# Ledger of designs, part 2: VH-VL binders against q2jir9

Target 1, 132 residues: q2jir9
Amino acid sequence: MHETDMTRALIQTLRDWWQSQPGQPQIARVHLVVGQFTCVEPASLTFAYAAQTQGTFLQGSQLVIRETPLIAYCHPCGQEYKPEIGRRYACPNCGSPMEEIRSGRELKIDYIEIDYIECSTNFTPPAQPEVA

## First folded at step 1 (VH-VL; framework fv_emapalumab)

Design m13
Fold by ESMFold2-Fast, scan of step 1:
Structure m13 (fold): chain C 132 residues (1-132), chain A 123 residues (1-123), chain B 111 residues (1-111)
Amino acid sequence: as target 1 above (132 residues)
Amino acid sequence: EVQLLESGGGLVQPGGSLRLSCAASGFTFSYYAMSWVRQAPGKGLEWVSAISGSGDYTYYADSVKGRFTISRDNSKNTLYLQMNSLRAEDTAVYYCARETFYTGSGSRYFDLWGQGTLVTVSS
Amino acid sequence: NFMLTQPHSVSESPGKTVTISCTRSSGSIARNYVQWYQQRPGSSPTTVIYEDNQRPSGVPDRFSGSIDSSSNSASLTISGLKTEDEADYYCQSYDYSNHVVFGGGTKLTVL
């Protein structure tokens, strides 16, 4: 299953982050952004998450999914448009092919809620190497 | 200085074994998924194997599955590739490569490469 | 499981624009991000484009990437072609099993 493989990678990313955190906090909710063009079903991803987190540091946590629509950008027209998924991806105004996607392909962690109190933390990538 | 340095390459007989190492420096090694990518003389790039930052998840190309094992020691900032049952078609320069930190998106790319180490499988 | 197909070679004169295509054999090219790597003779690859159309720091703005869903392909475009652009270029994406997939590579000759 694609959702199963993606969920495994998500849990590993969360474990790497969690192990670096002081006190290794209890995670309450993981907020995920899922684009509609990924063709990932939110219900399937949520089910896989619940199954794969049993017996782990994420046991009892909830996966909260926010979907983003497919939005493309037409360079000749200088404007965004919404393609008809499965039907037509070209610009409705000028017919140019879909060359740039602005949203709809995301599968990323938005932020993580911990359950100490009313606490939350934004998930940011670890510090990059110094760019001198 | 951010760098990857491979070692362990050499000449080996068909059916033999070899272990490659990749020493990482200048960054927090455990935050990054790592890959081995090979290139046969005069040929293109071929992905071999990948390992998650923690080492809990591994991935293999079908051509090496069951023969090669990827591993890492985060306390030593070192990536390994154990190669068993080597064949002539495994002859290549083997590169160690760092994938951008996976933040729950599928947009990982190789932003750092080692210099490569040559493995020659010949009788 | 899919393949990424590139032309074996492309040639163009200095100062002109060249485009290298990368076609996905199954599934939408737009489903997974596409990256482009440059490999000069005797050197390791370096990233020139990531996430379809983004440039790493230090890569000239002459390099650009695009996606064409109608042909199911990604393209690398190099304008103002220079002799130092002579290299092998590889596209790369991921499949559903998180396996890395490389294109066969394109040798760019600047003549």
Scores: ipSAE 0.006, ipTM 0.541, lowest interface PAE 9.8, mean pLDDT 83

## First folded at step 4 (VH-VL; framework fv_emapalumab)

Design v01
Fold by ESMFold2-Fast, scan of step 4:
Structure v01 (fold): chain C 132 residues (1-132), chain A 122 residues (1-122), chain B 111 residues (1-111)
Amino acid sequence: as target 1 above (132 residues)
Amino acid sequence: EVQLLESGGGLVQPGGSLRLSCAASGFTFSDYAMSWVRQAPGKGLEWVSAISYSGGSTYYADSVKGRFTISRDNSKNTLYLQMNSLRAEDTAVYYCARDLYEFWSGYSFDYWGQGTLVTVSS
Amino acid sequence: NFMLTQPHSVSESPGKTVTISCTRSSGSIASNYVQWYQQRPGSSPTTVIYEDNQRPSGVPDRFSGSIDSSSNSASLTISGLKTEDEADYYCQSYDSSTYWVFGGGTKLTVL
């Protein structure tokens, strides 16, 4: 549900970018960074994307999601640590509360891969799958 | 040009009802979550309610739960706020706002309407 | 529930720098993004900072945002103050239990 709403906003962001690009290129892959502390489920986001892009300029494009772990920094200990989301956020070494987050909150378009459209129609399909 | 235009505000008696509308133009309304934010005369901003792009999810501030209902009609590019059991403390300018919360553009409200005044008094 | 606390008012002379704080009462300020809105008299709010420290197109680089986890606060800093910066400023953040929360607002006077 939540991921469905996020996907609608993603598609609008991609449409605005696409319309600004010369020649309106074919989008092959959209690379996202999704932090674990966002609580966004990548599979749900991918499902919503596939459903919502049917019949659009994004039809056939793939969503590629890179997850980033929740990483916090403990000033008293002088080092990073990995909190357990939903369980324990404090530093495991000294018990200080989580005060600085280094990664895990991202919800970003990382980059977009465009496809080159060849003008030639002389496409030879690959060898047929083995049947016998 | 993105525009949000509120209407439906006015004077209403305590215990009465009022429905606000927000007409959206200049963008694909059905792709965005929307929020209502109010501001009592001379006071600060208070978030009231939010609705997902589809209308499938709604969210309310504790002060309005059970009394206010947010809804939308994507075919008309219009957001609504049905306000029931109105109290004097509901007197405020009500703004609609385009809501990008937790979405890819990275900020909660990027466009706001002009506001519509609701006065609840005897 | 958490609340965001701002000073009620700040004042400073033209050309100087002012900083407005926004302190979170429960949970870490760093756990969720902070936005800042400007509301001039008689006008609707507009965004001056989003995602802690990002500026929308058209907002001068005199506006900046920062997070200080040690005081559990976010700050809006405006340098080179101009009379047109006179406005009310509101911080905003969120968590999954309260959803959106605004600070009480700070009136900036440029004298």
Scores: ipSAE 0.019, ipTM 0.611, lowest interface PAE 5.2, mean pLDDT 84

Design v02
Fold by ESMFold2-Fast, scan of step 4:
Structure v02 (fold): chain C 132 residues (1-132), chain A 122 residues (1-122), chain B 111 residues (1-111)
Amino acid sequence: as target 1 above (132 residues)
Amino acid sequence: EVQLLESGGGLVQPGGSLRLSCAASGFTFSDYAMSWVRQAPGKGLEWVSAISYSGGSTYYADSVKGRFTISRDNSKNTLYLQMNSLRAEDTAVYYCARDLWEFRSGYSFDYWGQGTLVTVSS
Amino acid sequence: NFMLTQPHSVSESPGKTVTISCTRSSGSIASNYVQWYQQRPGSSPTTVIYEDNQRPSGVPDRFSGSIDSSSNSASLTISGLKTEDEADYYCQSYDSSTYWVFGGGTKLTVL
């Protein structure tokens, strides 16, 4: 299933980060940002996470999901709008097709809370491409 | 200046093995995930394998799973692809590429090597 | 679990505008970022568009990318077509089960 495969990828990414950390800290919570346009159900992802982390370095940790709405930008109108997912994606004012998405496609680790004096650590992935 | 240089390609018989290398320079190699992409003569691009920045996570296309092994040595700024049980359909130019992603959503393969030719024939 | 379908070839005369489509077989094209790569004969691919519509430094503004959810496709548009634009163009996106997915490629001929 989609959420199961994504959870496996998440856990592999977390393991990679965790192995790079001094002392390999106890992870308390993993904060995720999931856009509404990803077709990912937060409950399904949370269930898969709980199942797949049993017996691993993540056992007992909690997955915390923050959802972001789908927001598109209409160039002819010069403004953002909220498409109706599954119903209408075009600009409600001028009818232009949805071509630029500002939010709602996120699927990323926001930050990680470790079990040490209420500390949290932003996830540090490989460097992102620079804006040209 | 980012540079990626592949080596290790050549002619090999079906069932044989080859090890490809990709020497990276001009950037902090250990900060980036890396991928191998191949292209059969006259055909399109096909992703083969990827490895996380630390080497702790590896990913494979179904067509090579169980036969190929991706690895890296961050102290030597080098990416590897160990290719076993080679088949005629593995004949291709193999490119290494710098793989920009966060939580498996990639923004691009922003730099590519020049490729190394692997020919599997009798 | 999806495929990206491109036309096999497209041709156009110098100075005109050409558009190459990349259609996703299942799931929304907008669910994941789309990248476009240019490969000239005998050369390695280079990125011309990333994150749907962004241009790397050095890529002229006559190259643009767009997403159309109504047709479930991404498009690469090249205006003011030049002979040096002759190349194979590949779209790319992500799949949770197969990871990186490339389109089949489109050969652009400038006549």
Scores: ipSAE 0.017, ipTM 0.593, lowest interface PAE 6.1, mean pLDDT 85

Design v03
Fold by ESMFold2-Fast, scan of step 4:
Structure v03 (fold): chain C 132 residues (1-132), chain A 122 residues (1-122), chain B 111 residues (1-111)
Amino acid sequence: as target 1 above (132 residues)
Amino acid sequence: EVQLLESGGGLVQPGGSLRLSCAASGFTFSDYAMSWVRQAPGKGLEWVSAISYSGGSTYYADSVKGRFTISRDNSKNTLYLQMNSLRAEDTAVYYCARDLYYFRSGYSFDYWGQGTLVTVSS
Amino acid sequence: NFMLTQPHSVSESPGKTVTISCTRSSGSIASNYVQWYQQRPGSSPTTVIYEDNQRPSGVPDRFSGSIDSSSNSASLTISGLKTEDEADYYCQSYDSSTYWVFGGGTKLTVL
């Protein structure tokens, strides 16, 4: 259940930030960037967030997830390409294996909406999710 | 509310040039690949060109390669198609489409513009 | 390099079920995802099926997609036909050499 572990880490980061803020403002929305190659299912993460924030300072807040694409770079061709997740990871032009990932592995807080004011922060878990 | 609005279509003579624009609103334009798809009068859909979210990669159908150039200006939320050496067979309604190929394997186009008519005739 | 072949037209009565096929000329139909678009006269296309069999939000469950590897084809099935379903339907898939490939389109008439 690593969406549960990630949600706990996210809430801890938000709590530490919230406790440092004067006036302990109400958080309306937390905007999270989740790469498509993290193997994290956005619906599962949103469900875990709703469950784990009950009775906390985040009760009633919304987790808003923005997905980032899996983009790889082919050195032989000198260009970026989009792998077909679950079907084909090799370069469509030359067939070279996927060796460099340019995006799609992100897992970070983009910004926090609070009293109609945006705040930005960066959250990275200790270990990256497995891509298999 | 996602909106795509094409402009720049018109009547042009064979061998001429025309530039199409697509104004995007209601989403973070710089996060998405974009495509141009055309439809000749009474005919089916034909993919023409695509551009990556950053503009660093461009793709073309064989029928337009070397004549058309796709580009984008992320600061203006605008997609462009520069069409040179136009032929009668390029006559079509040109659609701007948001391209989810980089977000989801297999889900290619989720939003389409209204289209702009390009007529290449003497 | 492949083509996607659809019947030019299909017709059926209101309330009945219709199936539109999309056959791949070379390589397996299952090698790449298939999407289906609906285009009413004078309108832009809209997605009715993506990733072989998934429906976008707002598309009724009367629309379904399937893949048949034995006939090397994808199918769009519309049950409980309504007059509002009259449109041209296009399948689409991906080729590494030619990129996005559309089928020729099928005109659905509800009579």
Scores: ipSAE 0.000, ipTM 0.515, lowest interface PAE 15.9, mean pLDDT 83

Design v12
Fold by ESMFold2-Fast, scan of step 4:
Structure v12 (fold): chain C 132 residues (1-132), chain A 120 residues (1-120), chain B 111 residues (1-111)
Amino acid sequence: as target 1 above (132 residues)
Amino acid sequence: EVQLLESGGGLVQPGGSLRLSCAASGFTFSYYAMSWVRQAPGKGLEWVSAISGSGDYTYYADSVKGRFTISRDNSKNTLYLQMNSLRAEDTAVYYCAKGYSFWTGEFDYWGQGTLVTVSS
Amino acid sequence: NFMLTQPHSVSESPGKTVTISCTRSSGSIARNYVQWYQQRPGSSPTTVIYEDNQRPSGVPDRFSGSIDSSSNSASLTISGLKTEDEADYYCQSYDYSNHVVFGGGTKLTVL
């Protein structure tokens, strides 16, 4: 499956990055941008991520997906418009074909959100600054 | 700056083996998919192989499946192509190409290339 | 898997505009980004257009890219042609399995 293979590659890329980081921090969220015109299903990615991260350094982390809509630009009209995926790509005002896409094809890691670090095997809550 | 430096090319007889290397610098190597692209004398660009940023997913053109092996050592920032059972039609300049992300086949940087000649 | 088809050659006079097409055989051209590479004789390819229509730093604005979903094609347009633009031009796209596809290349002659 496409989404399953993509998720495995994502997780392994995250592992290589994580192993290079000082202190090997706890990852809370991985933010991924997925364009609607990729036809990659966010629900399939998040399901595969939850399943594949069990028992790993990513257990308990969340895959957060930001979808970008398909937005095209019509040069003759000088305006952006939203094509109807699978139905109509031409400009609704003048009928010009879709020549420029502004968003909707992204597939990339946006950023990684890190949680705080536990300090020892003899559990002691982390020190906190006193509240003013 | 981003640099990709290929090495390992040379003259080899049909049926022989050769290993190409690509030394990468100027970016976080393990984040990016990498590819080998070749060009036979006077011909067009032909994609040979790709490897994901993690190194765990590899892809091959049908013409090289079973003969070539792509690999990477992320601790050394180095990409490899092990070429076995070489044929005259494998004669080409081999380029190392950097992908935009962990999965994409879009290229933003190319190496200088290394010439592989398979001849008797 | 899909193929990308380009004309074998195009020619035009200095100062004029030329357009090179790149047609995808199956699946939408707009599904994956299209890149364009310039290769002068004896040189490595260099990127002149990425993500359909973006120019890398240092590439003149005479170079532009576009897509047309109606014809399932991408185009590279070079205006104000100069003799230094003589080169082979390759379009390239991919699928999400890292299968990279190059067009056959177009030889641009400026004369």
Scores: ipSAE 0.017, ipTM 0.625, lowest interface PAE 6.7, mean pLDDT 84

